# VHH binders against q9p7j3: the designs that were tried, part 36

Target 1, 174 residues: q9p7j3
Amino acid sequence: MILPLFPETQVHVFVYENVSNCAAIHEQLISQNPIYDYAFLDAATILYKKQVYSAIIRALEDRRDEQMKTKTIHSEVILSLSPKTEISSAFRQFSMTKKSKNIVVVKIDSKLTEEEEFERLDKLVEGNRVEFSDEELQKLIDFKVLKKNYKLDPSTLENPLASILSSIALRGYS

## First folded at step 19 (VHH)

Design ia6
Fold by ESMFold2, last read:
Structure ia6 (fold): chain B 174 residues (1-174), chain A 124 residues (1-124)
Amino acid sequence: as target 1 above (174 residues)
Amino acid sequence: QVQLVESGGGLVQAGGSLRLSCAASGRTFKGYAMGWFRRAPGKEREFVATISWRGSATFYTDSVKGRFTISRDHAKNTVSLQMNSLRPEDTAVYYCAAVPGYAIYNTADEYDYWGQGTRVTVSA
């Protein structure tokens, strides 16, 4: 997919359920294995497609403006999901862990078609690919985690999407 | 009561310029992207331009790129569209719109708040 705000940048987003090898993937991420150069997110934290796309756009805006706070664009996506500026909290709250079961995987600056990127990724992830859609994400979300991560209260629960999306754009500027 | 109010429309000759303004009231739209859309006579509403909350990320439909400039002023709570080198095909009602976060798809469906529009007529 090409996001209109960043027309030179191809992104792909994949969703996997019932992933059996998150611990192995996590080891590769810690080792900084370049084959694993993706953002691996815990699907329990993601309810909306727009949540992921907004974090991608925020990370790309920060990269263009030379305001990135993390070392890679993929780590910047993880930070960008957070309403807070603390990097370690963002990774703790949104990143895939050894205990994760369902994941959302983001590739930025891809030179491959979606199918080609999927073929590469599918060799790394032992799980079942599902559609990147609000319908599928809804099945994988943990609402308790979502509410905690975005500090949703009764007043913001009326329109949680707007609250979440504006928080992503506002981080560090509110 | 939340309102977006456009101003600055009118009749201009081809090659001329207009500046549209959109004033927001009832809320400040913190963390919202803003956009301009237009509806030509007999046609559906189409995307013109969008600007991020920070003001640094912008995108324009191809037919206006290089001629139109979107900008915003947080202190005045306004969004502007500077339209230069106007053509008869730019004739439309122009609408200001707001979406939380970022404009992702540049479709009208993704915007939550809309102005009532300002008419722009470009004569040959």
Scores: ipSAE 0.827, ipTM 0.914, lowest interface PAE 0.7, mean pLDDT 92
Fold by OpenDDE, fold request of step 21:
Structure ia6 (fold): chain B 174 residues (1-174), chain A 124 residues (1-124)
Amino acid sequence: as target 1 above (174 residues)
Amino acid sequence: QVQLVESGGGLVQAGGSLRLSCAASGRTFKGYAMGWFRRAPGKEREFVATISWRGSATFYTDSVKGRFTISRDHAKNTVSLQMNSLRPEDTAVYYCAAVPGYAIYNTADEYDYWGQGTRVTVSA
């Protein structure tokens, strides 16, 4: 898809559940295998589509402003999910781990259609693709993790969206 | 109470310019993107422009591209819409709005806060 704020950049987001090879994927990421040039997120940390898109936009904005804190746009997406500035913290909070079962995969600067990109990614991920929707994400979320990651309290839990999204935008500015 | 208050509207001849301003009060909109919408007579409210909280990302509806410029001033807690080369079809009530994070789809329902609007009339 094309985000209106960044029309020059094509983005694809995929959601997989019951992934059996996260450990293997993780090893490939560590080895910096170029065919794994995606942002692999733990779905347990993602509640909203807008959360992902906001992180993407934040990352793209950072790139455009030459203010990226990480080496790659995909790592910047992971960082951008976090309200914290620490890269290691962001990765710990949001990145896919070897023990992850459900993941959200983000591709930025794709030259392929969504289907073509999926065909490539499907060779890498051993799991079931599900719709990228709030409904599906809600099935995969760990609210304990979510609350921790964004320091949600009873007041913000009534409407966590605004808190999450604003914190993404405010990272490093407050 | 939280308020967005638009100003700068008025009557202008085709080809003229106006600068709309929206002042926020009652809360901080840190981390909020801001946008402008408009409702022309007999038409539904439509998206006009949006700007990220940081101010480095903007998007415009096609009909205003090259003519309108959205900007924001964090120090003043305002967002502005510079409207140049105005056309009769730009006649509308213009609304300021705020959305947490970023505008993703440019739909009105994304925006949580709205102003009361300022009327812009462009005569032929």
Scores: ipSAE 0.916, ipTM 0.951, lowest interface PAE 0.4, mean pLDDT 96
Fold by ESMFold2, fold request of step 21:
Structure ia6 (fold): chain B 174 residues (1-174), chain A 124 residues (1-124)
Amino acid sequence: as target 1 above (174 residues)
Amino acid sequence: QVQLVESGGGLVQAGGSLRLSCAASGRTFKGYAMGWFRRAPGKEREFVATISWRGSATFYTDSVKGRFTISRDHAKNTVSLQMNSLRPEDTAVYYCAAVPGYAIYNTADEYDYWGQGTRVTVSA
């Protein structure tokens, strides 16, 4: 996929359910294995496609403007999901953990087609790929986690999406 | 009342320039991207340009790239479209719109708030 705002950057997003090897993936990420150069997100924190795309766009905007706060574009996506500027909090709240069951995986600056990237990723993740869609994400979300991460309250009752998306764009500028 | 109000439309000869402005009232649209769409006579509304909240990320439909420039001014709560080298096919009603976060797909359905439009007519 190419996002219009960043037409030179190819992005792929994958969703896996019932992942049995998150602990093994986590160890590879800690050991800095370059084969695992993706953003691994806990699907329990993601309700909308637009949530992920907005975080990707925010990370890319910060990279273009030389305002990134983390070492890699993939870690910057994780930070960009957060409404707050604290890096450690963003990783704790949004990253895949050893205990995660369902994940969203983002590749930025891909030189591969979606199918080619999937073939590589599928060798790393022991789980069932599902469509990256609001329908599938809704099945995997933990609403208690979502409400906590974005401090959603009754005032955003009918449009929580607008609150979430605007906070991603505003992080550090409000 | 929350409104987007376009201005600056009019009649101009081909090759000329116009600057459209869109003023927001009732809110500042914090964390919203802004966009311009247009509807030519007898056609559907089409995407023209978008600008991020921060003002640094922009995108233009191919037919206007290099001729139109979108900008925004947070102090005045406005977004503008500078239209240069105008052609008769640019004749349309131009609409300002707002979307929370970023414009991702550049489709009209993506935008939550709309202005009423300003007419631009480009004569041969």
Scores: ipSAE 0.821, ipTM 0.910, lowest interface PAE 0.7, mean pLDDT 92
Fold by OpenDDE, fold request of step 21:
Structure ia6 (fold): chain B 174 residues (1-174), chain A 124 residues (1-124)
Amino acid sequence: as target 1 above (174 residues)
Amino acid sequence: QVQLVESGGGLVQAGGSLRLSCAASGRTFKGYAMGWFRRAPGKEREFVATISWRGSATFYTDSVKGRFTISRDHAKNTVSLQMNSLRPEDTAVYYCAAVPGYAIYNTADEYDYWGQGTRVTVSA
């Protein structure tokens, strides 16, 4: 996938359900294993494709402008999902945990095709790949968590997408 | 009442320049990307350019690259389209639009708010 706003950067997004080895993946992330150079997100916190892509774009924009707050582009993607500036909060809110069952995996700066990247990632994740779509994401979302993460109220729930995406863009500028 | 109002359209000779402006009112578009679309006679509306809320990320349709420049002024709550080296095929009604967050697919369906349009006519 090439995002028009960043045509020089290839990105891939994958969704896995019923993942049995999240704890093991988490340990590899803690140890900073370079093979696991992805952004691992808890699917329970993701409702829209545009939510993920917006976070990616925000992270890429931060990188381009030399304003990243985190060490890596993938960690910046995780931060960029959050309306809050606190890194620890963002990770707590959106990153995969040892207890996660469904995950969204993001790769930035990929040199591989989507299929090649999938083959590589599929060796790391023990779960079932599903389509990266709003339809599939809505099956995995925890609405309580979503509402909490973005402080959605009855007024914003009329158009939760707009609220979420604008908050991503506004992080640190409100 | 939320409004996007375009201005700056008119008649210009080929090779000439125009600067379109879009002013937002009725709400703040903080956290919204802005874009320009156009509809030529007998054709469907097409994407022209988009700019992020921050203003540092832009994207243009191929036919206008190098000739058009999109910019925004947060203080004035406006977005502009500088059009240079205009061609007859640039003749169209130009529309300003706003999208939450970022323009991802550059499709009209992404944009939630639209202006009434301003007419640009480029004569040979």
Scores: ipSAE 0.914, ipTM 0.949, lowest interface PAE 0.4, mean pLDDT 96
Fold by OpenDDE, last read:
Structure ia6 (fold): chain B 174 residues (1-174), chain A 124 residues (1-124)
Amino acid sequence: as target 1 above (174 residues)
Amino acid sequence: QVQLVESGGGLVQAGGSLRLSCAASGRTFKGYAMGWFRRAPGKEREFVATISWRGSATFYTDSVKGRFTISRDHAKNTVSLQMNSLRPEDTAVYYCAAVPGYAIYNTADEYDYWGQGTRVTVSA
C-alpha cells in the first residue's frame, strides 16, 4: 500500500491471530536480527486500521522532518502509537510481548509486493493470518488496555477514533 | 458553535490567481489535519488538497499539482489554498474540512467538520 501523504514509501500491514511463537520472535527482536525488520504490535492495543496508518504517517513525517526519536522507522511507528513521548512507555504499551497471542505486523519501505512480503513474514510468524480490517481488529482488542493507553474517559469514548488519532498527531506537542 | 468559514472566492480570468482562506472557530482543531474539497457544477465533491496538523506533510490531487499550494497558520487557526494558473475546470464551490489525525484515504467521509464553502468561478 502507498499512503498519499508519502507516495514514495510502500507499507504493508499484516494481522496474525493465535500466534504460538511470540516469545521466539521477541528474542529475535532483542537480538536485533535484521530478518525481523518489522514493527511487531500487540493486537490487543489496536482498534482501528486508521490507528495503525496514523502511526505510520506520524513516523514517516518524523523521519522526513529529521525528528525521529528512535533508531529505526519501525520503532518510531511503535512510539507513534503512543500519546506519550517516553519510548519505553510506548513499547510497553503497544509492542508485541512474549505473552502476546495476536499481533499486527508493519513493514515500512517495502520493496516487495504484499504477497511477497507475506511469504517472507509467514516464515517468521507461526499463527493464522487474518484480514487487516476494523472488523477483525475489534475481535482482538482489549478495551481495558486501549482505554488505559489513551486515557479514554466518558467524553472521549463518544468518539474514540478521533481521540486516538488526534493524540497520535499531538504526541510531544502538548 | 464549532465552525469553519471559507473566504476568498470570486470571479477570475483563466490564468489568474486566488487565495482561499478557512478560519476555524469554536475549537482549535489541535491534532487535526485540514483539507480542501471542491464541487463543480453537475459533479460530485472531490478532494483537492490536505495538510497535516504539523504542516509538514501535504498531498494534492493530480489536476492541481504545481498550481495550488495548501498552507496552515496555527497562530491564526487558519488554512489557506493559494490557487495559481487557474483554469475554467477549476470552477467550483470550495470547502474547507478537518479530519482527526491524518487524512489516510483523502475521502470526504474521513473529515468530521466542514465549512459552508466559497464559490470560485474561472472564466475562459
Scores: ipSAE 0.916, ipTM 0.950, lowest interface PAE 0.4, mean pLDDT 96
Fold by ESMFold2, fold request of step 21:
Structure ia6 (fold): chain B 174 residues (1-174), chain A 124 residues (1-124)
Amino acid sequence: as target 1 above (174 residues)
Amino acid sequence: QVQLVESGGGLVQAGGSLRLSCAASGRTFKGYAMGWFRRAPGKEREFVATISWRGSATFYTDSVKGRFTISRDHAKNTVSLQMNSLRPEDTAVYYCAAVPGYAIYNTADEYDYWGQGTRVTVSA
């Protein structure tokens, strides 16, 4: 997929459910294995496609403006999901962990088609690929986690999408 | 009540310029991207341009790229569309719109808030 705001950048997003090897993937990420150069997100924190795309766009905007705070564009996506500026808390709250069961995986600056990228990713992830869609994401979300991560209260729970998306754009400016 | 109000429309000769302005009332739309859409007579609303909250990420439909410039001013709580080298095909009602976060797909369905529009007529 090419996002109109960044037309020279190819992005792919994959969703896996029932992943059995998150601990192994996590160890590879800590080891900085370049084969694992993706953003691995815990699907329990993701309710909307727009949530992921907005974090991607924020990361790309920060890269264009030389305002990135993390070492890679993929780690910047993880930070960009957070309404707060603290890098360690963003990773704790949104990254896949050893105990994660369902994940969202983002590749930015891909030179491959979606299916070529999937073939590479599928060798790394032991789980079932599902569609990247609001329908599938709703099955995987943990609403208690979502409320905590974005500090949603009754006023924002009426329209959580708007609150979440504006928080991503505002991080560091509110 | 939160509203978006466009201004600056009018009649202009082909090759001329207009500057549209969109003022927000009732709130500042913090963390919202802004966009311009247009509706030509007898046609559906089409995307024209969008700008991020920070103002650094912009996108334009192909037919206006290089001729139109979207900008925003947080101090004045406005978004503007500078339209240069106007063509008769640019004749439309122009609408300002707001979407939380970023405009992702450039479709009207993304946008939560809409102005009532300002008419631009470009004569031959």
Scores: ipSAE 0.822, ipTM 0.911, lowest interface PAE 0.7, mean pLDDT 92

Design ia6
Fold by ESMFold2, last read:
Structure ia6 (fold): chain B 174 residues (1-174), chain A 124 residues (1-124)
Amino acid sequence: as target 1 above (174 residues)
Amino acid sequence: QVQLVESGGGLVQAGGSLRLSCAASGRTFKGYAMGWFRRAPGKEREFVATISWRGSATFYTDSVKGRFTISRDHAKNTVSLQMNSLRPEDTAVYYCAAVPGYAIYNTADEYDYWGQGTRVTVSA
C-alpha cells in the first residue's frame, strides 16, 4: 500500500493470531537480526487500522523532518503509537513481548509486493494470518490495555478513535 | 459549537489567483489534519489537498499540484488554500474539512467536520 501523504513509500501491514513463537521472535529482535527488520506490535493494543496508519504517517513525517527519536523507521512506528514522548514506555506498552499471542507487523520502505513480503514474514512467524481490518482487530484487542495506554475516560470511550488518532499526531506537542 | 467557515471565494479570470481561508471556531482542532475538497457543477465532491497537524506533510490531487498551496496557522486557527494559475475547470464550491490524526485515504468519508463552502468561479 502507498499512503498518499508519502507517495514514494510502500508499506505493508500484516496481522497474525495465535502466534506460538513470540519468544523466539523477541530474541531475534533483541539481537538486531536484520531478517526481522519489521515493527512487531502486540495486537492487544491495536483497535483500528487508522491507529496503525496514523502511527506510520507520524513516523514518516518525523523522518522527513529529521525529528526521529529512535534508530529505525520501524522502532519509530512503535514510538509513534504512544501519546507520550518517553521511548521506553512506548516500547513496553505497544511492542510484541515474549508473552504476546496476537501481533500486528509493519514493514515500511518495502520493495516487495504484499504477497512477496508475506512469504518472507510467514517463514518467521508461527501463527495464522488474518485480514488487516477493523473487524479482525476488534477480536484481538484488550480494551483494558487500550484504555490505559491512551488514558481513555467515559467521555472519550463513546468515540475513542478521535481521541486516539489526535493523540498520535500530537505526541510531544500537547 | 464547532464550525468551519470558508471565505475568499469569488469570480476570477483564467490565469488569476485566489486565496481561500477557513476559520475554525469552538475548537482549535488540536491533533487534526485539515483538507480542502471541491464540488464542480454536476459532479461529486473531490479531494483537493490536505495538511498535517504540524503543517509539514501535505498532499495534492494531481490536477492542482504545483498551482495550489495549502497552509495553516495554529495561532489564528485557520487553514488556507492559495490557488494560482486558475483554470475554468477549477470552478467549484470549495469546502474545508477536519479529520482527527492524519488524512489517510483522502476520501470525504474520512473527515468528521465540514464547512458550508465558498464558491469559486473561473472565467475563460
Scores: ipSAE 0.837, ipTM 0.918, lowest interface PAE 0.7, mean pLDDT 92
Fold by OpenDDE, look of step 19:
Parts: structure tokens; sequence; C-alpha cells
Structure ia6 (fold): chain B 174 residues (1-174), chain A 124 residues (1-124)
């Protein structure tokens, strides 16, 4: 996919359910294996496609403005999902863990087609690929975690999308 | 209540310039991207330009690239559209709009708030 705000950057997003090797993937991420150059998100924390794309745009904007807080664009995506400025908090909130079952995988600066990237990623992830859609994401979400991560209350729950997206944009500014 | 109010429209000759402004009242749009849309006579509303909340990322429809510039003033809580080298086909009612976070698809349905519009007429 090409985001209009960043037309020269190709991004791909994949969703996997019932992943059996999250612990193994996590170990590779800790060791910073370059083959695993993706943002691996816990699907339990993602409710909307726009949530993911907003985080991607925020990360890309940070990179363009030379204001990245993390080392890699993919780690910046993880940070960008969080309303908190603390990197450790963001990772705890949104990054996949050894105990994750469902994940959202983001690739930025891909030189491959979506299908080619999928074939590459499919060798790393042992799970079932599902459609990247709000419908599929809402099947995987943990609302308790979502509410906690974005401090959603009865007033903001009337329009959780707007609240989440604005908080992504406002991180570190207000 | 929340309001977006456009200004700066008018009659101008082809090749001329106008600067549209959109002022927000009732609330701030912190964390909201802003955009401009337009509706020409007998046509559907179309996207013109968008700017991120930070103000560093912009996107334009192809027909206005190099001629229009969108900008944002956080202090004044305004967004502007500088329109240069205007053409008769730019004649339309121009609308200011706000979207939470970022404009992702640049479709009208993304935007939650809209102004009443300001008319721009470009004569041949």
Amino acid sequence: as target 1 above (174 residues)
Amino acid sequence: QVQLVESGGGLVQAGGSLRLSCAASGRTFKGYAMGWFRRAPGKEREFVATISWRGSATFYTDSVKGRFTISRDHAKNTVSLQMNSLRPEDTAVYYCAAVPGYAIYNTADEYDYWGQGTRVTVSA
C-alpha cells in the first residue's frame, strides 16, 4: 500500500491468528535478527486499520522530520501506537510477546509486492493469515487492554476511533 | 459548539491568486489533521489538500500540485490554502474539514467536521 502522505514509501500490513511460534519470533527480535525487520504487534491491542496506518504515518513523519525516538522505523511504529512517550511503555503496550497468539505485522520501505512480502514473512510466522480489516481485527482485540492503553472512558468510548487517532498524533505534544 | 469557518473566497481572473482561511472555534483541533475539499458546479465534492496536525506532512490532488499550498497556524488555530495560477476549472465552493489523527485515504467520510464553505469563482 502507498499512503498519500508518503507516496514514495511502500508499506504492507499482515494479520496472523493462532500463531504457534511467537516465543521463537520474540527471541529473534531480541537478538535483532535482520531477517525479522518488521514491526510485530500484539493483535490484542489493535482495533482499527486506521490505528495502524496512523502509527505508520506518525513514524514516517518522525523520520522525515528527523525526530525519531527509536532506532528503527519499525520500532518507531510501535512507539507511535502509544499515547505515552516512554519507549518501554509503548513496547509493553503494543509489541508482541512470547505469550501472544495473534499478531499484526508491519513492513515499511518494502521493495516487494504484497504477495512477495507475504511469502517471505510466511516462512517466519507459523499461523493463519487473515485479512487486514476492521472486521478481523475486532475478533482479536482485547477491549480491556485497549481501554487501558488509550485510557478510554465512557465519554471517549462513544467514538473510540477519534480518541485513539488523536492520541497517536498528540503523543509528546500535549 | 464546534465550528469551522472559511473565508477568503471571491471572484478572480484566470492566473490570479486567492488565499483561503479556515478558523476553528468552540474547540481546538489538537491531534486533528486538516483538509480542503471543493465542489464545482454540477460535480461531486472532491479532495484538494490535507495537512497533518504537526503541519509537516501535506498531500495535494494532482490538478492543484505546484499551484496550491496548504499551511497551518497552531497559534491561531487556523488552516490556509494559498491558491496561485488559478484556472476556471478551480471554480468551486471550497470547504475546510478536520479529521482525527491523519488523513489516510483522503476521502470525505474520514473527516468529522466541516465548514460551511467559501465560493471561489475564476473567470476566463
Scores: ipSAE 0.906, ipTM 0.945, lowest interface PAE 0.5, mean pLDDT 96
Fold by ESMFold2, fold request of step 21:
Structure ia6 (fold): chain B 174 residues (1-174), chain A 124 residues (1-124)
Amino acid sequence: as target 1 above (174 residues)
Amino acid sequence: QVQLVESGGGLVQAGGSLRLSCAASGRTFKGYAMGWFRRAPGKEREFVATISWRGSATFYTDSVKGRFTISRDHAKNTVSLQMNSLRPEDTAVYYCAAVPGYAIYNTADEYDYWGQGTRVTVSA
């Protein structure tokens, strides 16, 4: 997929359910293995496609403006999902953990088609790929986690998508 | 209630310039991207330009690149579209719109708030 705001950057997003090897993937991420250069997100924290795309765009905007706070564009996506500036909290709240069961995986700056990128990723993830869609994401979300991560209250629950998306764009500027 | 009001439309000769303005009221649109769309006679509404909340990320439809510039002023709560080197094909009603976060797809359906439009007519 090419996001219009960054038309020279190819992005792919994959969703896996029932992943059996998150612990192994997590060890590879800690070891900074370049084969695992993706953003691995816990699907329990993601309700909307627009949530992921907005975080990707925020990370790309920060990269373009030389305002990234983390080492890689993929780690910047994880930070960008957070409404708060604290890096360690963002990773704790949104990253895949050893105990995660469902994940969303983001690749930025891909030189491959979606299916070519999928073939590489599928060798790393032991789970079932599902469509990246709001329908599938709704099956995997933990609403208690979503409400906590974005501090959704009655006034924001009238339009939770708008509150979530605006907070991603506003992080550090509120 | 929330309103977006466009101004600056009118009749102009081909090769001329116009500056459209969009004033927001009823809220500050913090964390919202802004966009301009247009509807030419006999056509559906089409995307023209978008600008991020921070003002640093912009995107333009191909037909206006290099001729149109979107900008925003948070102090005045306005979004502007500077239109240079106008062509008869730019004749349309121009609409200002707002979307929370970022404009992802540049489709009208993603925008939550819309102005009533301002008419631009470019004579040959």
Scores: ipSAE 0.816, ipTM 0.908, lowest interface PAE 0.7, mean pLDDT 92
Fold by OpenDDE, last read:
Structure ia6 (fold): chain B 174 residues (1-174), chain A 124 residues (1-124)
Amino acid sequence: as target 1 above (174 residues)
Amino acid sequence: QVQLVESGGGLVQAGGSLRLSCAASGRTFKGYAMGWFRRAPGKEREFVATISWRGSATFYTDSVKGRFTISRDHAKNTVSLQMNSLRPEDTAVYYCAAVPGYAIYNTADEYDYWGQGTRVTVSA
């Protein structure tokens, strides 16, 4: 997929449910295994496609402006999901953990087609791929976690999408 | 109460320039990307340009690339569209719009707030 704001960058997003090897994946990430060069997100924290794409765009904007706060574009995506500036907080809030069961996987700067990338990723993730859609994400979300991560209150819950996306854009500027 | 108000439209000869401005009032659009759309006579509304909240990321429809420039002023809570080398086919009502976060697909339905529009007429 190509985002209009960044036409030079190909992006792929995948969703897996019932993943049995998140702990193993996490270990590979800690070891900085280049084969695992993705952003692994806990699906329990993701409600909208636009949430993920907004984070991607934010990260790409940071990169273009040479203002990334993290070492890699994928880690920047994770940071970009957060309304907070603290990297550790963002990772705690949104990154896949050893205990995660459902995940969203983001690939930036892909040189492969979506299907080719999937075939590669599918060797790493032991779970069931589902459609990257609001419908599927809605099945996986933990609303308590979502509300906590974005400090949603009764007023912002009237339009949670707008609140979430705005907070992503405003990180570090509020 | 909440509104976007466009200005700067008018009649201009082909090859001329106009600068459209959109002023927001009634609410803050912090964290919102801004965009311009246009509707030509007898045609559907179409995307023209968008700019991120930060203001560093922009995107234009192909027909205006190199001729139009979108910019924004956070202090004034405005977004502008500098239109150079105008063509008769640029004749339209131009609308300012706001979208939470980023314009991802650049479709009209992404944008939550709209102005009333300002008319731009380019004569041959």
Scores: ipSAE 0.911, ipTM 0.947, lowest interface PAE 0.5, mean pLDDT 96
Fold by OpenDDE, look of step 20:
Structure ia6 (fold): chain B 174 residues (1-174), chain A 124 residues (1-124)
Amino acid sequence: as target 1 above (174 residues)
Amino acid sequence: QVQLVESGGGLVQAGGSLRLSCAASGRTFKGYAMGWFRRAPGKEREFVATISWRGSATFYTDSVKGRFTISRDHAKNTVSLQMNSLRPEDTAVYYCAAVPGYAIYNTADEYDYWGQGTRVTVSA
């Protein structure tokens, strides 16, 4: 899809559940295998589509402004999910781990259609693709992790969307 | 008590210019993107422009591209819409709005806060 704020950049987002090879994917990411040029997120940390898109927009804005803190746009997406400025913390909070079972995969600057990109990614991920929707994400979320990552309190728990999205935008800008 | 208050509307001849301003009060809209919408007589409210919280990302509806410029002043907690080369079809009530994070879909339902609107009339 094309985000209006960045019309020259095509992005794709995929959700996989019951992924059996997260450990193997993680090893490829550590080795910086270019075939795995995606942002791999732990779905347990993602509650809304807007959360993911906001992180993508934040990363793209950082790139546009030449203010990226990480080496790649995909790593910047991971960082952008976090309200914290520390890269290591952001990755611990949001990135796929060896123990992850459900993942959200983001592709930035794609030259392929969604279907073509899916075919490519499907060779890498051993799991079941599900719809990228709030409904599906809600089934995969760990609310304990969500609360921790965004420091949600009882006043924001009923509708944490605004808090999450604003914190993404505010990272590094007190 | 959160308020968005628009100003700067008025009557202008075709080809003229206006600068709308929206002032936020009651709270800071830190981390909020801001946008402008408009409702012409007998028409539905439509998206005009949006700007990220940081202010480096903007988007415009096609009909205003090249003529309108959205900007924001963090120090004053305001957002502005510079409207040049105005056309009769730009006649509308213009509304300021705020959305947490970023405008993703540019739909009105994304925006949580709205101003009362300011009327812009462009005569032929």
Scores: ipSAE 0.901, ipTM 0.943, lowest interface PAE 0.5, mean pLDDT 95
Fold by ESMFold2, last read:
Structure ia6 (fold): chain B 174 residues (1-174), chain A 124 residues (1-124)
Amino acid sequence: as target 1 above (174 residues)
Amino acid sequence: QVQLVESGGGLVQAGGSLRLSCAASGRTFKGYAMGWFRRAPGKEREFVATISWRGSATFYTDSVKGRFTISRDHAKNTVSLQMNSLRPEDTAVYYCAAVPGYAIYNTADEYDYWGQGTRVTVSA
């Protein structure tokens, strides 16, 4: 997929449920194995496709503007999901952990088709791929986690999407 | 009452320029991207341009690239569209719109808030 705001950059997003090897993946991420150069997100934190795309766009905007705060574009996506500037908190709240069961996986700057990227990723993730859609994400979300991560209160719960998306764009500028 | 109000439309000769402005009231649209759409007679609304909340990420439909410039002013709570080298095919009603976060797909149904429109007529 090419996002219009960043037409030189190809991105892919995959969703897996019932992942049995998150501990092994996590070990590879800690060791900085380049084969695992993706953003691995806990699906319990993601309710909307637009959440993921907005975080991708924010990370790309920060990269172009030389305002990135983390080492890689994929770690910047993880930070960009957060409404706050604290890097450690963003990773704790949104990254896949050893105990995660369902994940969202983002590849930025891909030189492969979606099918080719999937073939590589499928060798790494032991789980069932599902469609990247609001319908599938809704089955995997933990609403208590979502509410805490974005500090949703009664005034924002009637339209949580607008609150979540605006906070991603506002991080550090509110 | 939340409102987007466009201004600056009018009649102009081909090759001329106009500057459209869109003023927001009733809310400040913090963390919203803004966009311009247009509707020519007998056609559906088409995307023209979008600008991120920060103002640094912009995108234009191909037919206006290099001729139109979108900008925004947070202090005035406005977004503007500078239209240069106007052509008769730019004749349309131009609409301002707002979407939380970023404009991802540049489709009209992404946008939650719409202005009433301002008419631009470009004569040959």
Scores: ipSAE 0.831, ipTM 0.915, lowest interface PAE 0.7, mean pLDDT 92

